# VH-VL binders against q96ev2r1098to1170, part 20

Target 1, 73 residues: q96ev2r1098to1170
Amino acid sequence: CVVSVEGLSSSTTDAQLKSLLMSVGPIQSLQMLPQQRKAIAKFKEPAHALAFQQKFHRHMIDLSHINVALIVE
Key: E = the ipSAE of ESMFold2; O = the ipSAE of OpenDDE; V2 = 0.75 times the mean of E and O plus 0.25 times the DockQ between their complexes.

## First folded at step 5 (VH-VL)

Design k4 (framework fv_polzastobart)
Fold by ESMFold2-Fast, scan of step 5:
Structure k4 (fold): chain C 73 residues (1-73), chain A 121 residues (1-121), chain B 107 residues (1-107)
Amino acid sequence: as target 1 above (73 residues)
Amino acid sequence: QITLKESGPTLVKPTQTLTLTCTFSGFSLSTSGVGVSWIRQPPGKALEWLASIYWNDDKYNNPSLKSRLTVTKDTSKNQVVLTMTNMDPVDTATYYCARGEYYGDWYFDYWGQGTLVTVSS
Amino acid sequence: DIQMTQSPSSLSTSVGDRVTITCRASQSISSWLAWYQQKPGKAPKLLIYDASSLESGVASRFSGSGSGTDFTFTISSLQPEDVATYFCQQYDSYPYTFGQGTKLEIK
């Protein structure tokens, strides 16, 4: 259910990322980790986490290429 | 099929504004995902990314030069224009325009031939 | 800004030799790295993207590898037409940055 979004631009806001995540499905939580250029998001349903990775892995936000990893732990 | 070509003055005096035009063919800047960037190279030095403009008119400038740079496009003419203010001798470089894809092609796959701009009194 | 450092800055070797150039990023860039070839007086030409993917039409003797911060570019058997300066570029984050270049010459 959890995705790690890495490679975020320092200019990317939590609102922008939340909008992108919510386009796929409802989220339970979003934690921004700006010093690591990462965010951890938990979807309410596991299928949406997989769908987000399939759709947005390698997607560009604010000229920064994101990497989407599924966290099974 | 895809070509890009830079045009503009080859000699600029210090403090003047440089205007360069990139004319391209074989693709359109109305195509979703496509962008054109400006990159320069001082003689014998590394490449430096200056600015990018995308199909949706999003524009990004190198922060170290941001206040000096303006990039615009005319989609109907297949042109992208770079304006750089307050030129200095250290801005002497070959200026290139190059194509990239906003989605999935994050590098520059086609380049213009480049135009050498010398800044001298 | 992400700083890209290439090594060596120049090398001179013989036709048929295996040539390796390295590129180091100041922070992790995953595999978001491209390699370009630039011959004297000409624009750069894309050779490798996504660290290891060969651009269409580019000779198979060119290859790339690496991820994170350390990357290598290899020419398996140097040909005379390979004399050029080679640059790496990261596209992990804004602003895009290039290495300082490696000048490759034949003895």
Scores: ipSAE 0.005, ipTM 0.625, lowest interface PAE 14.7, mean pLDDT 84

Design k5 (framework fv_polzastobart)
Fold by ESMFold2-Fast, scan of step 5:
Structure k5 (fold): chain C 73 residues (1-73), chain A 121 residues (1-121), chain B 107 residues (1-107)
Amino acid sequence: as target 1 above (73 residues)
Amino acid sequence: QITLKESGPTLVKPTQTLTLTCTFSGFSLSTYGVGVSWIRQPPGKALEWLASIYWDDDKYNNPSLKSRLTVTKDTSKNQVVLTMTNMDPVDTATYYCARIEYSYWGTFDYWGQGTLVTVSS
Amino acid sequence: DIQMTQSPSSLSTSVGDRVTITCRASQDISNYLAWYQQKPGKAPKLLIYDASNLETGVASRFSGSGSGTDFTFTISSLQPEDVATYFCQQYDNLPYTFGQGTKLEIK
């Protein structure tokens, strides 16, 4: 249920990323790690984590490519 | 054995539209994460990224040239086409097409030989 | 746009020498930096990606290091076939941007 989002632009806000995540499905948590240009998000349902990766891996946010990885729990 | 090759006119007059075709083999633009980009290099100058098109038909153009650039693909023919309008002598450059690979996102791992396009009257 | 500045713009040295080229980004690009080699009349060749990862098939004498804004490319022992122009590229943000290039010549 957990995704790692890497390659975030320093201009990307938690509100922007949360909006993108929630377009796929409900999330339980979002942790921003700006110094690592990374965020960790937990979806309520595993299917939404996979769908987010399939749709948004390589996606452009504020002109920066993001990398979406599934974290095994 | 991955290859890319640029084709199109080598001489263009000012104000005309340039159309370049990239024909490739050894990979498919239907493969997840794969893209093809256009990059140019004026004689003795730095490389300049122009545009990219990806497996899902997503397209990105350099903002400084966005209104002049169109990139399209024909996946069944293994071709990507760049169109650039209103050519000017400052657009004289060697034009390359290059592949973007999934594992090396944002880098160009294979390049065509390049085609020199001269813009003059 | 992110500006990439290379130093030096050119250098001339001897076979067997250690060669160092630097690249500076105008803002933090993490490790999203690649190095290319371009021989006269040929297309560029990818040597290094993610600042320090050597591309498959590339000679081990080439290496890269750095993160954030300051990056270094090194040839541990220059060979005659290494005479080329080298350039860095950031892929943290669109548009992708390249350094101006460093022309490497043998004395």
Scores: ipSAE 0.008, ipTM 0.695, lowest interface PAE 10.2, mean pLDDT 86

Design m1 (framework fv_olinvacimab)
Fold by ESMFold2-Fast, scan of step 5:
Structure m1 (fold): chain C 73 residues (1-73), chain A 120 residues (1-120), chain B 107 residues (1-107)
Amino acid sequence: as target 1 above (73 residues)
Amino acid sequence: QMQLVQSGAEVKKPGASVKLSCKASGYTFTSYYMHWVRQAPGQRLEWMGIINPSGGSTSYNEKFKSRVTITVDKSASTAYMELSSLRSEDTAVYYCARDYYFSSGYFDYWGQGTLVTVSS
Amino acid sequence: NFMLTQPPSVSVSPGKTARITCRGDNIGSKSVHWYQQRPGQAPVLVMYYDSDRPSGIPERFSGSNSGNTATLTISGVEAGDEADYYCQVWDSSSDYVFGTGTKVTVL
């Protein structure tokens, strides 16, 4: 399952975001879209995408609020 | 062991500024956010602001943001909070408190507090 | 701006259960953290992420959070539990919000 992470600080690195995602479960891909202050990540297991959204929606990274949306397939 | 050690009590007149310090030890200073929270006598805890020591980025409570400035000295592992244009209502105990970098924000360690008294 | 309301006081006899509520609009969608503050001392974290206990906090402390009310429950209350208790959340518009505080008196 795919999540979009929006509202990222321009200072947030892919390593930081990957660590946060991986704390929930293994990911298959991570695409950083810095100009849009956004990232798209695909979890190996769909349940982890749901868990990530529930745990980290509105979470703060580097003093920026993130919005976590599930991408419908 | 982890410690947050704050500067000593201050007595100020209305209109003055005060700058408080919070020295961290026992952990990597730049891996945790630092907050400032105050408590007037007999009143609730009131959040003032946060700083990311790694980059120096800050965010302030709307109530205080015209008067509060939070800074860090990374080499000294010390956070500072300066509050200007002091009023009698600013009489309070001021705390620094630590917050894990990636959490949704809870304060796991607190300094001992600094009493600031504003009186004419 | 987001507000968290707690009862001003709760009285409980030793060995009984104290329940401290924290009311906030749709608070069940947020993570609630709780602090204990004894007179003249700094606050101490006693519960985080609704129901997780920090190391050193006894199992007598438990938490729940659903709908518009979060609750900190202290079973088998001891004299040392007498303190002010504050709930706290992070809100996207208001950042870090503390409750109004509850004084727990052990009689």
Scores: ipSAE 0.007, ipTM 0.684, lowest interface PAE 9.3, mean pLDDT 85

Design m2 (framework fv_olinvacimab)
Fold by ESMFold2-Fast, scan of step 5:
Structure m2 (fold): chain C 73 residues (1-73), chain A 120 residues (1-120), chain B 107 residues (1-107)
Amino acid sequence: as target 1 above (73 residues)
Amino acid sequence: QMQLVQSGAEVKKPGASVKLSCKASGYTFTSYYMHWVRQAPGQRLEWMGIINPSGGSTSYNEKFKSRVTITVDKSASTAYMELSSLRSEDTAVYYCARDYYLSSGYFDYWGQGTLVTVSS
Amino acid sequence: NFMLTQPPSVSVSPGKTARITCRGDNIGSKSVHWYQQRPGQAPVLVMYYDSDRPSGIPERFSGSNSGNTATLTISGVEAGDEADYYCQVWDSYSDYVFGTGTKVTVL
């Protein structure tokens, strides 16, 4: 139920990303890794992790295209 | 042993500003978000804003956005909340509370609260 | 604006079960967290992610969340459970939203 979000702009806030994630479904956690231009998020439901990837892979946030990967347990 | 220790009570006149502090100890300061939440006498908890101490990113409740500023001093492991243009309805207990980003969205530890009284 | 509505008060006898509801549109799609606040004290987290208990919170506290209603259940209620209880969620439009609060009286 985990996704990796890569390619984040240095201007992208955790609040912006959290809003985007929550538009798909409830999350349990969000870890920002700004030095790697990356974030790791865990959805409450596995279906929402897949839906987020389908909807937002290559999406543009703050003029930067993000890459969304599903992390398989 | 984790603690959030807040600054002491403040009495202000309408139109003044107040700056409250929240000193963290017993954990890695930059691994947790810090929130500010207030509670007016006899009323519910009201969220004011959040800061990520690692990068300084902030987000504020729209109700307070024009008057509130949240900052951190990483070297002192201290978060600050400044509220300007104070009104009588800003009389409240102000809390800081932490939110672990690997399990974000809930407030697991709270400061003791700071009473701010705004009166003529 | 997203709003979480709780009953203002719940009265319960010692040893019985108290149920505190938190109503919100499609709240079952969100993660609900619960706080206990005793008079003059800071809130204390008693339930997170609908039904997970923090360390130190007794098993008689349980939670559920489905549809439009989340519930905090306190079985075998004790005098020390008298407090105000608040539910809380994250919402993309309203950010962090607290419920209207419920005063639990034991007696």
Scores: ipSAE 0.008, ipTM 0.673, lowest interface PAE 11.6, mean pLDDT 85

Design m3 (framework fv_olinvacimab)
Fold by ESMFold2-Fast, scan of step 5:
Structure m3 (fold): chain C 73 residues (1-73), chain A 120 residues (1-120), chain B 107 residues (1-107)
Amino acid sequence: as target 1 above (73 residues)
Amino acid sequence: QMQLVQSGAEVKKPGASVKLSCKASGYTFTSYYMHWVRQAPGQRLEWMGIINPSGGSTSYNEKFKSRVTITVDKSASTAYMELSSLRSEDTAVYYCARDLEWLSGYFDYWGQGTLVTVSS
Amino acid sequence: NFMLTQPPSVSVSPGKTARITCRGDNIGSKSVHWYQQRPGQAPVLVMYYDSDRPSGIPERFSGSNSGNTATLTISGVEAGDEADYYCQVWDSSSDYVFGTGTKVTVL
């Protein structure tokens, strides 16, 4: 249960994004891809991945709107 | 301790401009976003705009975009909000409020508010 | 423009439970935050991301959000809880939107 977080500001750190993700549920991994302005996060529970997308798709972080996509493994 | 101290009450005539200040202390000023929110007497809270003190980037409510300007002075740890072309409907208490840099959805700490009265 | 509607007032006796609703189209797909404002005071954050409590806010404050209604619940109400309460969301077209406010009276 993986989400792609796209449209990140270059100023957004892994600690900041991890805190936002963990406000929804526990994560198994977080991979930052700064050159693509993206991060890939894996939640321990599939329901939390869906909940994160529903709550934070188009949310503003560091004045940048993020896109949240669900990735099917 | 953490504190947001706003400038004192203002009385303005219609058509004038007002510039309010919000001085931050007790935390790293450039690590948190700053919002401006107003509340007319007996009315709801109304969002005006946001600034990132680190880079100076801003975003404004469409309703106020043509009249509002938010700026910062990093050396003074102070945010400013200027509202031009004042009308009686602009009579309100104006608040500055802090937002976590990594989380821009809510206002975790507020200044005491500044009353702006617009009347002839 | 996105609109959040709250009941104008709620009356509750000490020790009982107050429920403050916030109605908005498909609000369950958004994150709801709540503020408490006492007369002549600045607002104070009491709930964020639907159901998370800031440090210093008692566990008797809880929140929920589904469908078209979000709710702030205050159990074991105390006199000090008397205040105006505002819900707030971020909306992609309307930015930051506050509710109409609810006055909670503890009698």
Scores: ipSAE 0.007, ipTM 0.629, lowest interface PAE 11.0, mean pLDDT 83

Design m4 (framework fv_olinvacimab)
Fold by ESMFold2-Fast, scan of step 5:
Structure m4 (fold): chain C 73 residues (1-73), chain A 120 residues (1-120), chain B 107 residues (1-107)
Amino acid sequence: as target 1 above (73 residues)
Amino acid sequence: QMQLVQSGAEVKKPGASVKLSCKASGYTFTSYYMHWVRQAPGQRLEWMGIINPSGGSTSYNEKFKSRVTITVDKSASTAYMELSSLRSEDTAVYYCARDYWDSSGYFDYWGQGTLVTVSS
Amino acid sequence: NFMLTQPPSVSVSPGKTARITCRGDNIGSESVHWYQQRPGQAPVLVMYYDSDRPSGIPERFSGSNSGNTATLTISGVEAGDEADYYCQVWDSSSDYVFGTGTKVTVL
């Protein structure tokens, strides 16, 4: 149910990323890690984590390309 | 209501430059990216470039990168696209289009288009 | 150089189903968006992220995307659906790529 989003622009906000995540499905948590240019998000449903990766891997946010990885818990 | 209103038609000679405008209203201008897309008569849509109005950062299609410049005037909520060294092949309708920035990748609203004719 | 290939035209009778394909290498791993363009008008977004409909787009419009083919499906076709349709993806070179376009004619 967990995705790692890497390659975030320093200008990308919590709200911006949360809106993108929630366009796929409800999330349980979102942790921003600005120093590493990444965020970790947990979807309530595992299918939505996969769908988010399929839709947004290599996507451009704030003119920066993101990488989406699935994290096994 | 939400609108993107573009400047009027232009007729230019080969070698000239053209600068088109796209005025946004009805939404927060700096919250959405702005794209420029063109379409030659009877041809497909062709992406030219994108700008983040908040910071002014840009990215261009390699095909146009040497000739295109996209800028914004935040106080006027207006985006501009300047294309230099015009050729007859640049005759096209030029569109500005909004990118829903927190979902980047698609064009949710489009301006009406500006016809640019390049002829000798 | 990445290319999205669409059939040049699709003819469909009123009330029937039109299917517009968009072919690209491994397009099923991309997010596909679709635009409708009527003569003399700007394009209008009709489908985004493969299968999501914008507000105001009828339920008759649906989408799918798998393997090498994305499809926009219009059921119960009406005369007003006659238009050019374009698929679009963001490619890995950070470029936005439009398909070759399909003219839908309602006969």
Scores: ipSAE 0.006, ipTM 0.654, lowest interface PAE 10.7, mean pLDDT 83

Design m5 (framework fv_olinvacimab)
Fold by ESMFold2-Fast, scan of step 5:
Structure m5 (fold): chain C 73 residues (1-73), chain A 121 residues (1-121), chain B 107 residues (1-107)
Amino acid sequence: as target 1 above (73 residues)
Amino acid sequence: QMQLVQSGAEVKKPGASVKLSCKASGYTFTSYYMHWVRQAPGQRLEWMGIINPSGGSTSYNEKFKSRVTITVDKSASTAYMELSSLRSEDTAVYYCAREGYYWSSGYFDYWGQGTLVTVSS
Amino acid sequence: NFMLTQPPSVSVSPGKTARITCRGDNIGSKSVHWYQQRPGQAPVLVMYYDSDRPSGIPERFSGSNSGNTATLTISGVEAGDEADYYCQVWDSSSDYVFGTGTKVTVL
């Protein structure tokens, strides 16, 4: 149910990323890690984590291309 | 009411430059990316570039990179696109378009009415 | 570089179903958006993220996307649906890419 979003611009806000994540499905948590240019988000449903990766891997946020990885717990 | 209103038609000679405007209203101008897309007569839509109105950062299609400049005037909620060294093949309708509801969504939800630019000798 | 190919035209009778395809290498891994453009007018978003409809777009518009083909389906076609239709994706190498366009004629 967990995705790692990597390659974030330093100007990307948690509200901006939350909006994108929630366009796919409800999230349980979001942790911003600005120093590492990444965020970790947990969807309530595993299918939404996969769908988010499929739709937004290499997507552009604030002119920076993101990488979306699925994290198996 | 959200609206993008573009400047009027232009007729230019080869080698000239043209600067088009796109005035936004009805939403927070600095919260959405703005794009420029053109369409030559009978041809497909062609993406030209993007600007983040908040900081002014831009990214351009490689095809236009040497000739296109996109800027904004935040106080006027207006985006501009200047295309230099015009050629006859630049004859097209030029659109400004707002990127989606979600920041960097990848789709265009509102479009200006388009500006016809005719380049002829 | 990345290319989206659509059939040039689709003809359909009123009340029947029109299907507009958009072909791209592994397009099923991307989000596909669709625009309707009537002569002399700006494009209008009619489908986004493969199968989501914007407010105001009739339920007879639907979308799918898998493998190498995305499809916009218009059921119960009306005269007012006559237009050019363009698919569009974002690609990491090519940025914003539009399809070649399909002219839908309602006869």
Scores: ipSAE 0.006, ipTM 0.648, lowest interface PAE 11.1, mean pLDDT 83

## First folded at step 6 (VH-VL; framework fv_vulinacimab)

Design d1 (at its last look DockQ between E and O 0.26; V2 from the best seeds 0.00; counts 0 for: pae E 11.3 > 2)
Fold by OpenDDE, look of step 6:
Structure d1 (fold): chain C 73 residues (1-73), chain A 120 residues (1-120), chain B 112 residues (1-112)
Amino acid sequence: as target 1 above (73 residues)
Amino acid sequence: QVQLVQSGGGLVQPGGSLRLSCAASGFTFRSYAMSWVRQAPGKGLEWVSAISGSGGSTYYADSVKGRFTISRDNSKNTVNLQMNSLRAEDTAVYYCAKGPYFSSGYFDYWGQGTLVTVSS
Amino acid sequence: DVVMTQSPLSLPVTLGQPASISCRSSQSLLHSSGDTYLDWYVQKPGQSPQLLIYLGSNRASGVPDRISGSGSGTDFTLRISRVEAEDVGVYYCMQALQTPYTFGQGTKLEIK
């Protein structure tokens, strides 16, 4: 149920990313890692994590392409 | 449906200033970058400026750096282009555009265009 | 800056016949992700530009399947299998790999 989002711009806020994540489904947690231009998000449903990865991998956020990967727990 | 409605522009003397505005609707405005692209009379397209969804990042063509300023108001769903120290070569139809496109294209929707004429 | 070069610049075509436009970039438009950042636009007479193809080969919404984009690296082609009157306009390729985003010179498609 976990995805990593890499390649975030320095201007991207947690609110923006949370909104994007929530557009697919509810999340349990979101951790921003600004120094790594990265975020870790946990969805409540595994299907939503997969859907998010498929839909938003290489998506443009704040003029930065993000890489979305599934993290298998 | 996505709509981009432009306003502003007109005739101005060299060294003058103009402000262009673009009102957006039909999509989650703050989630998308916005851009300005211009077209001189009888010429091709030239990218001018872009601003990120949050407004935290801006980019400019070398030809307008230091003279043009792109900004946005996400509470009003508007993107603006402040043009100062205008030159004759800035004469063009200016288009606002939605983009970068979320899937790595850049301009999936365009405004109707606004004519800017710089002449003495 | 990435230089985009289109050919031909003028393209007279007979109705119902195919049309082809070439676009060449001064550097590869292949991103590390595997995506190719090349778009095609058309500006029809008296109108704003509109997106036709994105990421090299993907048709934008509403674009008929008689219009297609292909190519890789630095060489790209826009094809129209059967030209119709509504296809008249100026076509532009654009690289979206890096700023400044740059367009080709444009190709003016006209009916003979």
Scores: ipSAE 0.088, ipTM 0.797, lowest interface PAE 2.8, mean pLDDT 93
Fold by ESMFold2, look of step 6:
Structure d1 (fold): chain C 73 residues (1-73), chain A 120 residues (1-120), chain B 112 residues (1-112)
Amino acid sequence: as target 1 above (73 residues)
Amino acid sequence: QVQLVQSGGGLVQPGGSLRLSCAASGFTFRSYAMSWVRQAPGKGLEWVSAISGSGGSTYYADSVKGRFTISRDNSKNTVNLQMNSLRAEDTAVYYCAKGPYFSSGYFDYWGQGTLVTVSS
Amino acid sequence: DVVMTQSPLSLPVTLGQPASISCRSSQSLLHSSGDTYLDWYVQKPGQSPQLLIYLGSNRASGVPDRISGSGSGTDFTLRISRVEAEDVGVYYCMQALQTPYTFGQGTKLEIK
């Protein structure tokens, strides 16, 4: 399923975030929304989306605390 | 082989300015956030400022906000601290410190420190 | 801000004896990932601070196994099982969960 990542630093790149997501599991898509300090990613497996949310919610990425939420499709 | 070599300290009057520099080597500088930490004579450590790897985000302790500016030049592998409107309470040894890759965390490498003295 | 409180502030120890330093945080340093964002440093006389322990209990490279970190939530301990002369210095805990990063006041370890 789908996660939203909010509170991203303006310095966080697409490649950095993709690397973080892929450390948990393969993804189907990643959309960066930099004007909103946000990204939306879809994992191939729902369990990986949950694991990513649990591991990285409120994690400090490049000096910014991010919020990770599961999105209902 | 990670090294952080500092320069730019000295004696300055209250209200004056001073610029500290920290030259990095032995790692991919642009991938790591950098911090400044200070230590007043005979006192403990105080975190002062941090800058993201790209330079896009900066953070400051309340005690220095509006007076100090952290910056970096990734082509020269340097991080700098511009200190304006200096006060006696800014007297300290200033250290630059390196954090871990793309994460919040611990300072695994520190510069040698440079003394800033603010007095009449 | 997260307040870090160390005790004791001065720790005279007999060579070869154990030593413990306590650190308390004003809020939990446990992240939802299971990591604890508490680090320990030593500053030896005339030197820059040096990382000893990161993420609660992990020993930095080159740190002897007689030095260990433990603790949970808000209460943390640095232990030295057998104090040696090279352990003289000031020990600091630091939280790295959120900015501003904050240090304890320091504990001066000295040989008596």
Scores: ipSAE 0.000, ipTM 0.700, lowest interface PAE 11.3, mean pLDDT 87
ESMFold2 (binder alone), look of step 6: mean pLDDT 93; pTM 0.959

